VH-VL binders against Coiled-coil-helix-coiled-coil-helix domain-containing protein 7 (CHCHD7). Designs and how they scored, part 7

Target 1, 85 residues: Coiled-coil-helix-coiled-coil-helix domain-containing protein 7 (CHCHD7), of Homo sapiens (Human) (q9buk0)
Amino acid sequence: MPSVTQRLRDPDINPCLSESDASTRCLDENNYDRERCSTYFLRYKNCRRFWNSIVMQRRKNGVKPFMPTAAERDEILRAVGNMPY
Short names: E, the ipSAE of ESMFold2; O, the ipSAE of OpenDDE; V2, 0.75 times the mean of E and O plus 0.25 times the DockQ between their complexes.

## First folded at step 5 (VH-VL; framework fv_diridavumab)

Design e5 (from d12 with heavy chain G50F; at its last look DockQ between E and O 0.25; V2 from the best seeds 0.51)
Fold by ESMFold2, look of step 5:
Structure e5 (fold): chain C 85 residues (1-85), chain A 121 residues (1-121), chain B 111 residues (1-111)
Amino acid sequence: as target 1 above (85 residues)
Amino acid sequence: EVQLVESGAEVKKPGSSVKVSCKASGGTFSDYAISWVRQAPGQGPEWMGFIIPIFGTAKYAPKFQGRVTITADDFAGTVYMELSSLRSEDTAMYYCARDEWGSSKYYMDVWGKGTTVTVSS
Amino acid sequence: QSVLTQPPSVSAAPGQKVTISCSGSSSNIGNNYVSWYQQLPGTAPKLLIYDNNKRPSGIPDRFSGSKSGTSATLGITGLQTGDEANYYCGTWDRSLSAGVVFGGGTKLTVL
């Protein structure tokens, strides 16, 4: 998933908007002190890892769109039960 | 091992925009930041902003806020800087640089060779 | 925006020592690590000193750095003609207008 700022704001392209916004807010509030924000960075990385794995499954199975829409992602998260990130 | 290469020199008219790329040879940016720094003829370096590609976070120097946009394609190992509303004082050498950052530590350990942007009518 | 102040030029004879100062404030040098960069004529800057006083691999030990209060100093001993360059200090500025700030540079002449 490209890290282009505009693409990151499209909820159908970027499934991790909330996590990226939290990471940025932490850095802005803490004068870019990396150590103070490590939990937010981990959350973002885990979010990306989860949805990238879903994209890979959908690519393999020919399911379009490869990145699930926001509505489809809600259903997937409901089905797994526990928040995976 | 890591080398940074900026895209080629540009000649632009006042009021237009320029977009310069910075490509890392031999991989991705990992968790480094990538800065854009410019240097007008006879002047010292001037930090424009950076991006942290793996987290998608960009920060801009106040002087350039509103005119500069920095983006990254971490999978392609490429960072872009776009500067809009160009004026003659934007004529400079533009560098990308790889930053160590965080915990009161902010320094640029790898620099590109630089690319010239010339703004003339 | 905060500005780091360096002398415009310094000079010394081959084999001698020179120091280059960099003055800032509590929002930058006082609370953040300082780095130094060497820029030979017609080239990109190169990291010379990081974390106030550490040298990257390949930088000879005749280059040294130190910091006291809101000032930093680059020391160069055993001057060689190849050391003629511009030297810049850099650091993070913690104020709201913040980001990386550099000094205006010091031209070193070896006479």
Scores: ipSAE 0.483, ipTM 0.809, lowest interface PAE 1.7, mean pLDDT 87
Fold by OpenDDE, look of step 5:
Structure e5 (fold): chain C 85 residues (1-85), chain A 121 residues (1-121), chain B 111 residues (1-111)
Amino acid sequence: as target 1 above (85 residues)
Amino acid sequence: EVQLVESGAEVKKPGSSVKVSCKASGGTFSDYAISWVRQAPGQGPEWMGFIIPIFGTAKYAPKFQGRVTITADDFAGTVYMELSSLRSEDTAMYYCARDEWGSSKYYMDVWGKGTTVTVSS
Amino acid sequence: QSVLTQPPSVSAAPGQKVTISCSGSSSNIGNNYVSWYQQLPGTAPKLLIYDNNKRPSGIPDRFSGSKSGTSATLGITGLQTGDEANYYCGTWDRSLSAGVVFGGGTKLTVL
């Protein structure tokens, strides 16, 4: 069983790893003054929202894995023209 | 309504460590940060640090830096606080409290009932 | 000893108004939102005011908050016996030792 940290760092499970890393870097650089990192937080939330919606659609359609793999996510993003968040 | 459920009371010897858990009932901490705040008898609250579980990143008060570790299992909706090298002055009620990290605010709107930690020889 | 300074105690009769002050500095109250907490005997703190003057759901309008400069004030009108408690102000401090800071607390006694 992978640890929680490992799961969060798994690119096949966490589609928002880059946004997460950007947020944590911002927090670190700003001594955890979260107000200075609101833009990064918003981007992360939007990322989560987007991929959650994709997961829900795939669940509804019986498409597995419900969370697209990293490769599949790239294809999805290309199909929509760009990163939507 | 979300509640924070903390682990039971602890009695520890000086020099030992204590690990307290804080579980969100019926959910995860996806949109929240969890702070740990302790309160010694007859004293006011003292902030120890917080964690943003979905990031796994934590900040500690300087007073506790190097002696406290805050971790999270977001999938289980649980946050942990471990305090090492315990001393008698660590005797206090230990609270976990929630704030909305996405709003970039630091007020704590939901509190656990607290965990009593007693350090005595 | 606390970063934020509160009067140790205040008292008033039922129905009256009381104010509790919270004094800080430019690194905390001066540049950040202030929150207030009520702690009844034997209970955990409860959020009373956030963002200087906002009330969470369930908090009556008898409770009010304000901030000016490096100081904040909690106001309680129509004092009730059930308001007897300790009250703490809190905010974020942006100093080198960044973190959440609390006042020393004010014991409110209803006469």
Scores: ipSAE 0.717, ipTM 0.907, lowest interface PAE 0.7, mean pLDDT 92
ESMFold2 (binder alone), look of step 5: mean pLDDT 88; pTM 0.921

Design e6 (from d12 with heavy chain G50E; at its last look DockQ between E and O 0.83; V2 from the best seeds 0.64)
Fold by OpenDDE, look of step 5:
Structure e6 (fold): chain C 85 residues (1-85), chain A 121 residues (1-121), chain B 111 residues (1-111)
Amino acid sequence: as target 1 above (85 residues)
Amino acid sequence: EVQLVESGAEVKKPGSSVKVSCKASGGTFSDYAISWVRQAPGQGPEWMGEIIPIFGTAKYAPKFQGRVTITADDFAGTVYMELSSLRSEDTAMYYCARDEWGSSKYYMDVWGKGTTVTVSS
Amino acid sequence: QSVLTQPPSVSAAPGQKVTISCSGSSSNIGNNYVSWYQQLPGTAPKLLIYDNNKRPSGIPDRFSGSKSGTSATLGITGLQTGDEANYYCGTWDRSLSAGVVFGGGTKLTVL
């Protein structure tokens, strides 16, 4: 059973590690002034929304794992032609 | 309606540590930060720090830096606050409170009922 | 002692209007939104006003907030006995010691 931190850092579970890290770095660099980090927060939220939509589609279609693996996510993004967030 | 449920009252000796939990009923903290605010008897609220559970990152008030640790289990919808090297002045009601980090808000719209921590010899 | 300064107490008769002031500095109230909290005896604080003058759902329009410069004001009209409580202002301080700061609180007594 993985720890909470381990789960959040698992690239096969969390598709938005980069956005999360960018957000946390921004917070740290700006002494937790959230207003200065709104762009990073938006990217994170868009990332979550995008991959949640993919998960929901895969659930409807019975495709497992419901959260695409890191490799699968790369393929999906390539197919889209650009990062949507 | 989301509620914050805190752990039970604590009685501690000086020099010991206390760990209080705050659980969100019926959900996670995806779009929220959790602050810990304490209030000594007859005093006003005092902000101790906050965590954004989805990021796992926390900020502490300078007064408590090095003595407080705030952690989160977002999957379980629970946040923890551990205060070490307890002294009598740490006797207070300890509240967890929610704010919407995604909207860059700093006000706390949902509060727990508080956990009484008593430090005495 | 508190970063934000409030009068220790205010009082008025039912039906009257009261105002509670909250004084800060440029690093907090001057550049941030102010929130107000009501704390009834034996209860946790409750959000009363946010973003200087906005009311959460369930808060009657008898409660109002305003901000000017480095000061904020809470207004309560049509005072009711149930309004007897402690009131705290709060905001974010952007100084080197950044974090949430509260006022010392104002005890409102309904005569």
Scores: ipSAE 0.688, ipTM 0.904, lowest interface PAE 0.7, mean pLDDT 92
Fold by ESMFold2, look of step 5:
Structure e6 (fold): chain C 85 residues (1-85), chain A 121 residues (1-121), chain B 111 residues (1-111)
Amino acid sequence: as target 1 above (85 residues)
Amino acid sequence: EVQLVESGAEVKKPGSSVKVSCKASGGTFSDYAISWVRQAPGQGPEWMGEIIPIFGTAKYAPKFQGRVTITADDFAGTVYMELSSLRSEDTAMYYCARDEWGSSKYYMDVWGKGTTVTVSS
Amino acid sequence: QSVLTQPPSVSAAPGQKVTISCSGSSSNIGNNYVSWYQQLPGTAPKLLIYDNNKRPSGIPDRFSGSKSGTSATLGITGLQTGDEANYYCGTWDRSLSAGVVFGGGTKLTVL
């Protein structure tokens, strides 16, 4: 299977890529000070919680792919209205 | 009980590279950063750097910039440290250690047992 | 030379109390949490104190920590022969060479 780095950069596998990139940029810009980046970490964690709940629902209903594609995720987020993370 | 296990001891020539692995019991590092810390005989610990495996990026101590690379395979629950251009001064015990990445508090709550890297001609 | 300064050694008899100091600066101890590690001969370091003064599960309350200004202190009461070890303070340093820094260590002898 593909390397962990390749899988983490795949937008169809990692729904929280922009959030993880924002967390990484914050660490880079703030001399790796985790305290200054806590809001980005929280957004990433909330992003993961949200999409994991969607994956659980799709597994229960037999809907594949279990992780929605990038296009499907855009539609889901628009339907929610307010950004959930 | 969480346990970290480094790969086996290595004997290397000057100018070569070494790659050490660190594996966690339970299989993943999802909430943790993994640091590499070395300790030369009779000396205190020296932090080399860390990785947050779910972000895939690492922070290195300035002394090791350009010679150390830390990578992760989160699905295998393994972190790797590669140290290049080895010198006799790199002879030490090498540890992996973990801390929680969501915390602003840096402490290493679990340490591996360490692995020896010996650099000699 | 270590960024954090510790006395090279301390000693006391069984049952006595000892303290170990750790001196730093505003870029480390002054604005970051301090941890302490015990290293028994031939073993890996073990976390003893975190968040300046908290003990992990399994660490007896005769080990204590405190922090004031840019200095931290490890206290050990009721000394036992099994406490003979090297002790290291550690913290984050927020300066341009940011990262984890350790003290040079204090050898505790119980005699």
Scores: ipSAE 0.452, ipTM 0.805, lowest interface PAE 2.0, mean pLDDT 87
ESMFold2 (binder alone), look of step 5: mean pLDDT 88; pTM 0.917

## First folded at step 7 (VH-VL; framework fv_diridavumab)

Design s01 (from e1 with heavy chain G27Y S102D, light chain S35H)
Fold by ESMFold2-Fast, scan of step 7:
Structure s01 (fold): chain C 85 residues (1-85), chain A 120 residues (1-120), chain B 111 residues (1-111)
Amino acid sequence: as target 1 above (85 residues)
Amino acid sequence: EVQLVESGAEVKKPGSSVKVSCKASGYTFSDYAISWVRQAPGQGPEWMGGIIPIFGTAKYAPKFQGRVTITADDFAGTVYMELSSLRSEDTAMYYCAREDWDKYYYMDVWGKGTTVTVSS
Amino acid sequence: QSVLTQPPSVSAAPGQKVTISCSGSSSNIGNNYVHWYQQLPGTAPKLLIYDNNKRPSGIPDRFSGSKSGTSATLGITGLQTGDEANYYCGTWDRSLSAGVVFGGGTKLTVL
């Protein structure tokens, strides 16, 4: 069975992997001082908020999978035209 | 109802290890960090360390570094604290407490505490 | 030994007011938010004040907090016998110790 860490490293499972990793690196580099990582935490939360809104839209419209795959997310971001988080 | 449920009391011999669990319920586990705080009889609280399960990272107080390990099982919604090389001075109440990882370390919900007694 | 210094005890009569101090340094209170916890005998600590001066839902406004420089203050007005407890301040320490630190506690007695 894959560990939680292996699952969280799968781009098709975790839509905010890069943002999560950036938050983790910031904490490690700043001796766990959260105030110094607030910008990264905000980016991570904005990432989650954005993809949760897409999941909600897909649930309402019966589109599967509810969480887009990594390839589908790349296409959605290109259609948006800018980074929404 | 938001709850942190800790495992039962432990009686240990010097040199052994103890592993205490903290089961979270009633909230989104990934939105919070869990800290471990102990309190010896008649003493104030002492922070041992904490973990942010969603990031998989733990931080330990220098006094406990090398003896304490904090881990999380996100699927089970449970955080564990293992303290090794136990001494009589480790006799204390051990609390888990939650804090919003995007806030400044205030612990808004506490477990009821686990008594750990180290004696020979 | 505590990193943050509190008076060991304070006492007053019902209906009176008390102030509990918490003193630290630039690496902790001077640059970080201070929180206060109430601990009744035989119970876990309870969050009373967070981010220097904010109250969680359910905490009455007779409890207040403030911070100035490297010190913080917990104020309690309209004292009730149910307020008899130990009170602890806590904050983050940015120095090499880098972690949550607590005060030694203040035992409040309502005479």
Scores: ipSAE 0.634, ipTM 0.870, lowest interface PAE 1.2, mean pLDDT 90

Design s02 (from e1 with heavy chain S30D S102A, light chain S35N)
Fold by ESMFold2-Fast, scan of step 7:
Structure s02 (fold): chain C 85 residues (1-85), chain A 120 residues (1-120), chain B 111 residues (1-111)
Amino acid sequence: as target 1 above (85 residues)
Amino acid sequence: EVQLVESGAEVKKPGSSVKVSCKASGGTFDDYAISWVRQAPGQGPEWMGGIIPIFGTAKYAPKFQGRVTITADDFAGTVYMELSSLRSEDTAMYYCAREDWAKYYYMDVWGKGTTVTVSS
Amino acid sequence: QSVLTQPPSVSAAPGQKVTISCSGSSSNIGNNYVNWYQQLPGTAPKLLIYDNNKRPSGIPDRFSGSKSGTSATLGITGLQTGDEANYYCGTWDRSLSAGVVFGGGTKLTVL
């Protein structure tokens, strides 16, 4: 499995990099008070849930890569027409 | 069933450092924060700090700031706590404990503890 | 010194009820959920109550929690000899000087 660093920093592996960065920034600004960052955590969880649903559908249909690349995700989001998370 | 497996007992000299590990057995730390809590003989628990491995973000209690470092391995399967400049009052049982990283601060699964004895 | 205050000990006979208090301030109990941990002799602490009044699976309903203002209480009914343990409250402290804080502990003795 990819290292934690690769999962956190590679846009082709981490579909929720901006949400992850926002969560980390919130924690840094609020002295690790996780309750004050609940909105950002929710956005990150919703982001993961959305892309995991895409991965599951791709696995079912034999479409690779299972996690869409950054470019493919941009196309999917344009097709959806609004932010799904 | 997920268990937290801690490294074995340590006997250290004053001024040295100790590094204790905590490994998830039957799961990963991808959805969890890990706290380190120590307990001196006859005393209550004392929170040292915690880490959210997936974010790489650690927070330390003020008493331990500058002396404690909490890290995770590249696969978020093992968390480490290193305590430097050891003193006799650091003699304690050291526990790792698990929390849901995005929810609340309750610790639902605890390691069995690692005894650290600091003596000359 | 512990940030949260608990009585150091409490004693009762089998079948009786005990209440263990935990007192804090607005920066901790007053604005956050309280959790309770049971520590049997020679073992790691075990989560007994979370989010003020909820029980993990496997914890019998003889154990209950409540919170009012800056104080929390753990209630134990139908005391059994196996309940003899140390009990600790815990919460998050939002002040700049603390993170997770625990009470000093209450030793429960059952005759």
Scores: ipSAE 0.179, ipTM 0.746, lowest interface PAE 3.6, mean pLDDT 85

Design s03 (from e1 with heavy chain S30E S102T, light chain S35Y)
Fold by ESMFold2-Fast, scan of step 7:
Structure s03 (fold): chain C 85 residues (1-85), chain A 120 residues (1-120), chain B 111 residues (1-111)
Amino acid sequence: as target 1 above (85 residues)
Amino acid sequence: EVQLVESGAEVKKPGSSVKVSCKASGGTFEDYAISWVRQAPGQGPEWMGGIIPIFGTAKYAPKFQGRVTITADDFAGTVYMELSSLRSEDTAMYYCAREDWTKYYYMDVWGKGTTVTVSS
Amino acid sequence: QSVLTQPPSVSAAPGQKVTISCSGSSSNIGNNYVYWYQQLPGTAPKLLIYDNNKRPSGIPDRFSGSKSGTSATLGITGLQTGDEANYYCGTWDRSLSAGVVFGGGTKLTVL
């Protein structure tokens, strides 16, 4: 079975929980055959890339917390107007 | 460049367990899966299993299913492999090796390996 | 578990060419990428070829790979004394509850 730390399951710490869960489910359903899960992996990487870019900008501007909370991320995505990943 | 560093050599008695660690030096496990591969003296490499640290999900080779546990703490940059119910035939060099977690299992960076000796 | 079959040894002189075969089945080589690893005496294995025929950065073009059906080959041209090593093929096997499998290895001796 997949196991994750509490930090990895915290929505305020991990902005890509949905994408992570989808990737893990795909691996479980496909006997760990990574090739069959490539689209889910790509979504997860794109999710991380997007939020890491936000973290970098926040660090530059002295805005804390550096990783937006779940509520802040919801507001950011609403402002963007479309899914960026 | 990224290096993988395994914990030190172990000498264990039959029936005991051994836990070996693998740390990323000069990098992270964020983009990598980690496999454990062992090699008995004079033999070829044998895959034991692997983990994708960011997902916390592990896959084990059938031969080791039930005896091996692979875990990760990607915030510490460490992966662990625990092998239980040790036998003399478990005497081997144990390597951790990394793969791109989005690709089939080509292991592009290997640790130097750690020796586990099982003797009475 | 040497699911893939390699010749146990091969020998050649400096400057010559050698080929090392790796034979499998439809569940492994026949339907998946093949990888080759070089293991110099006293060292960890090193990735030499990935995705059947691609070289990682830093691997000389003297090393080449190919795959046909359920078999793969590693070619080494311009053989050097420093090429003396064990060579292992590897791939993913779907028939054994899925997993990475390796060949038994080929010891290349440079005479």
Scores: ipSAE 0.479, ipTM 0.812, lowest interface PAE 1.7, mean pLDDT 86

Design s04 (from e1 with heavy chain S30Y S102E, light chain S97Y)
Fold by ESMFold2-Fast, scan of step 7:
Structure s04 (fold): chain C 85 residues (1-85), chain A 120 residues (1-120), chain B 111 residues (1-111)
Amino acid sequence: as target 1 above (85 residues)
Amino acid sequence: EVQLVESGAEVKKPGSSVKVSCKASGGTFYDYAISWVRQAPGQGPEWMGGIIPIFGTAKYAPKFQGRVTITADDFAGTVYMELSSLRSEDTAMYYCAREDWEKYYYMDVWGKGTTVTVSS
Amino acid sequence: QSVLTQPPSVSAAPGQKVTISCSGSSSNIGNNYVSWYQQLPGTAPKLLIYDNNKRPSGIPDRFSGSKSGTSATLGITGLQTGDEANYYCGTWDRSLYAGVVFGGGTKLTVL
């Protein structure tokens, strides 16, 4: 199957839009000095790591879509009961 | 081994705009920042600006602020640099160059460059 | 004209060693990592040194970097004719400019 490139702003494809937007605001507020935004970058990376772990579990178990939709992610986070990242 | 593929040479009239593209061979810029660096004949490199596609924000060098726009497509497959109000002094080789989006400030992979000639 | 100052040229014979200096200020070299780029005639710049003194894969150990205060140095030992090129230092400037800045370049001639 031909690969399809991920859409950056689609919430059903990108699970970390809130963390991305927080990183963007930090960069804009700090004149693009990346060192001053390390905490936001860490949260973004932790977000990606968490959802990639879910994708891996779903691939192993044949559950589609592999990346949960925005609605499915809300259900997963509600079931977890805390913020995993 | 990744390569950065830039669009072809351009010949432009003064006052026009040019838009140069940069794409990763076989990949995306999802984990990278992309800078645009130009070099006029016989001169050193001059940073124009850069973008982190995943965050959708760009930073421009003061010399080019208001004339340059750097964008990425929705898929992080291609980054663009558009330079407006062209003058003869904008005749240069234009490079895209790749950085790790989180790490500090070095460009590990460079495109081969796009020649832009501005002539009457 | 460049924010970072380099000597315009250096020269030496094959097998010798050269050093190329790069001088800046506290807003750039003094507070940030320095990179070095080699540019052979007609080619794009190539990353030679990053994080002051680290080499990418494929760069021989005869190339080295160092940083002291607001200055950086590129060292080349065992000079070869294939080293004839322009060499540029680069860093981030944290002043109001806030962006990547490069040196004016040093042309290395191997005699």
Scores: ipSAE 0.574, ipTM 0.847, lowest interface PAE 1.4, mean pLDDT 87

Design s05 (from e1 with heavy chain D31E K103R, light chain S97K)
Fold by ESMFold2-Fast, scan of step 7:
Structure s05 (fold): chain C 85 residues (1-85), chain A 120 residues (1-120), chain B 111 residues (1-111)
Amino acid sequence: as target 1 above (85 residues)
Amino acid sequence: EVQLVESGAEVKKPGSSVKVSCKASGGTFSEYAISWVRQAPGQGPEWMGGIIPIFGTAKYAPKFQGRVTITADDFAGTVYMELSSLRSEDTAMYYCAREDWSRYYYMDVWGKGTTVTVSS
Amino acid sequence: QSVLTQPPSVSAAPGQKVTISCSGSSSNIGNNYVSWYQQLPGTAPKLLIYDNNKRPSGIPDRFSGSKSGTSATLGITGLQTGDEANYYCGTWDRSLKAGVVFGGGTKLTVL
């Protein structure tokens, strides 16, 4: 059974790995003062909102996997043309 | 309304360790951070540390660094606090408390507390 | 010893107003939001005020908070016997002792 940490490190499961890593680095660099990391937390939340909207659309249309794989997400971002979060 | 369920009272000998659990009723801690706060009889609350399960990161108060370990279950449904090298001064009520993971450490939901008594 | 200083006790009669102070430093109250917790006898603490002056759902407007410099104040108006409890302030400390810090507590007695 994979640990929570192992599941969170799988790019096919976690679409916001870079944003998660940036938040964790900020916490480490700022002695875990969450207020000093608010910008990174906001990016992480926006990343999750964006991909969750894609998941919802895929569920509606019966497209699996509901969470796009890392490769599929690269294609979606390329089609969008700009960073949505 | 969400409830935090803590494990039962413990009686321990000096030099041993204790592990207390905290479980969210009907849910997980994926949107939350969990802090552990103890309160000795007649004293105010004392923060021991906290964990943000979605990042896999824990922070400990300096007083408890090296003696306390805070971990989360594989499914983030249960958080644990283990305190080692117990002394009589560790006799206290131990609470887990919930926070939004992205805000300052204000604690909106508290467990009912676990009594830990350290005596010979 | 508590990092945040509160008076150990305060007393008032039903219907009166009471204030409870919480004093800290620049590393804690001076640069961070303050929360207040109510602890009735035999129960866990309950969040009463967050972000200096905001109330969670279910907390009556008789309870208020404020912050000035390195000190915070909890105000209670229209005092009721059910308000008899211990009250604790709390905040984050940014110093080398970084972490959540609480006041020593104030016992409110309703006479």
Scores: ipSAE 0.485, ipTM 0.830, lowest interface PAE 1.7, mean pLDDT 87

Design s06 (from e1 with heavy chain A33S K103Y, light chain S97N)
Fold by ESMFold2-Fast, scan of step 7:
Structure s06 (fold): chain C 85 residues (1-85), chain A 120 residues (1-120), chain B 111 residues (1-111)
Amino acid sequence: as target 1 above (85 residues)
Amino acid sequence: EVQLVESGAEVKKPGSSVKVSCKASGGTFSDYSISWVRQAPGQGPEWMGGIIPIFGTAKYAPKFQGRVTITADDFAGTVYMELSSLRSEDTAMYYCAREDWSYYYYMDVWGKGTTVTVSS
Amino acid sequence: QSVLTQPPSVSAAPGQKVTISCSGSSSNIGNNYVSWYQQLPGTAPKLLIYDNNKRPSGIPDRFSGSKSGTSATLGITGLQTGDEANYYCGTWDRSLNAGVVFGGGTKLTVL
């Protein structure tokens, strides 16, 4: 199976790729000082919580794929009307 | 609640490498950073490096850069530390310890440690 | 060598009070939170204090921490024989190639 890093780069598997990239970039730019990156980490956590709630709802209702594809997520965000994280 | 479990003790020859694992019992490392800290007999703790498994991001202490590699498995259930070019002064207790990757730098849960002995 | 300086030992009788100092610089203690760890003989370190002066659940209030400038202090009141251990301060160092740094340790003997 693909490494953690390889799976994290697939937008159909990782719904929070831009938030992950922003967190990693912040760490690199701030010499791994995590306190200076706390707002990026919070955004990433909120992103994961939001999409995990969608995944759980889909699993309960038998809707596949459980993690929406990048295209499906775009439609869900348009329906929400604002960024939920 | 969560416990960290390290792999068993190792006896190695100078010039070899050692790979130690750390597993979360009762959870995963998805919301945590994992650090490796060693302690030579009679000495204080020495930070070797750490990893945030979900980002795949590792950072190493300058003393160990180029000799240590910290990795995580595909599911963030196990973290590994490999130390190469072993010397007698690498004889120590090796701990994994966790911290919340989001907001603080203290290590709230420690493994019991594993002994690595380097001798000829 | 350790980056943070602690006295190598301290001793007192049961019921007494002790303080353990930890001295650093602006790149570590001066700009970051300090943690303290207790290590009983034959065991892994245990978190005693985090964020300079906060206690995790299960740590009695006779343990306290404080920070002033580039120095931190661990206070222990009502000493018990079970407190005999090594004590280490720890923090983040913000200098180039930053990372976690620890003090050299203080051995507390309860006589």
Scores: ipSAE 0.157, ipTM 0.748, lowest interface PAE 4.0, mean pLDDT 84

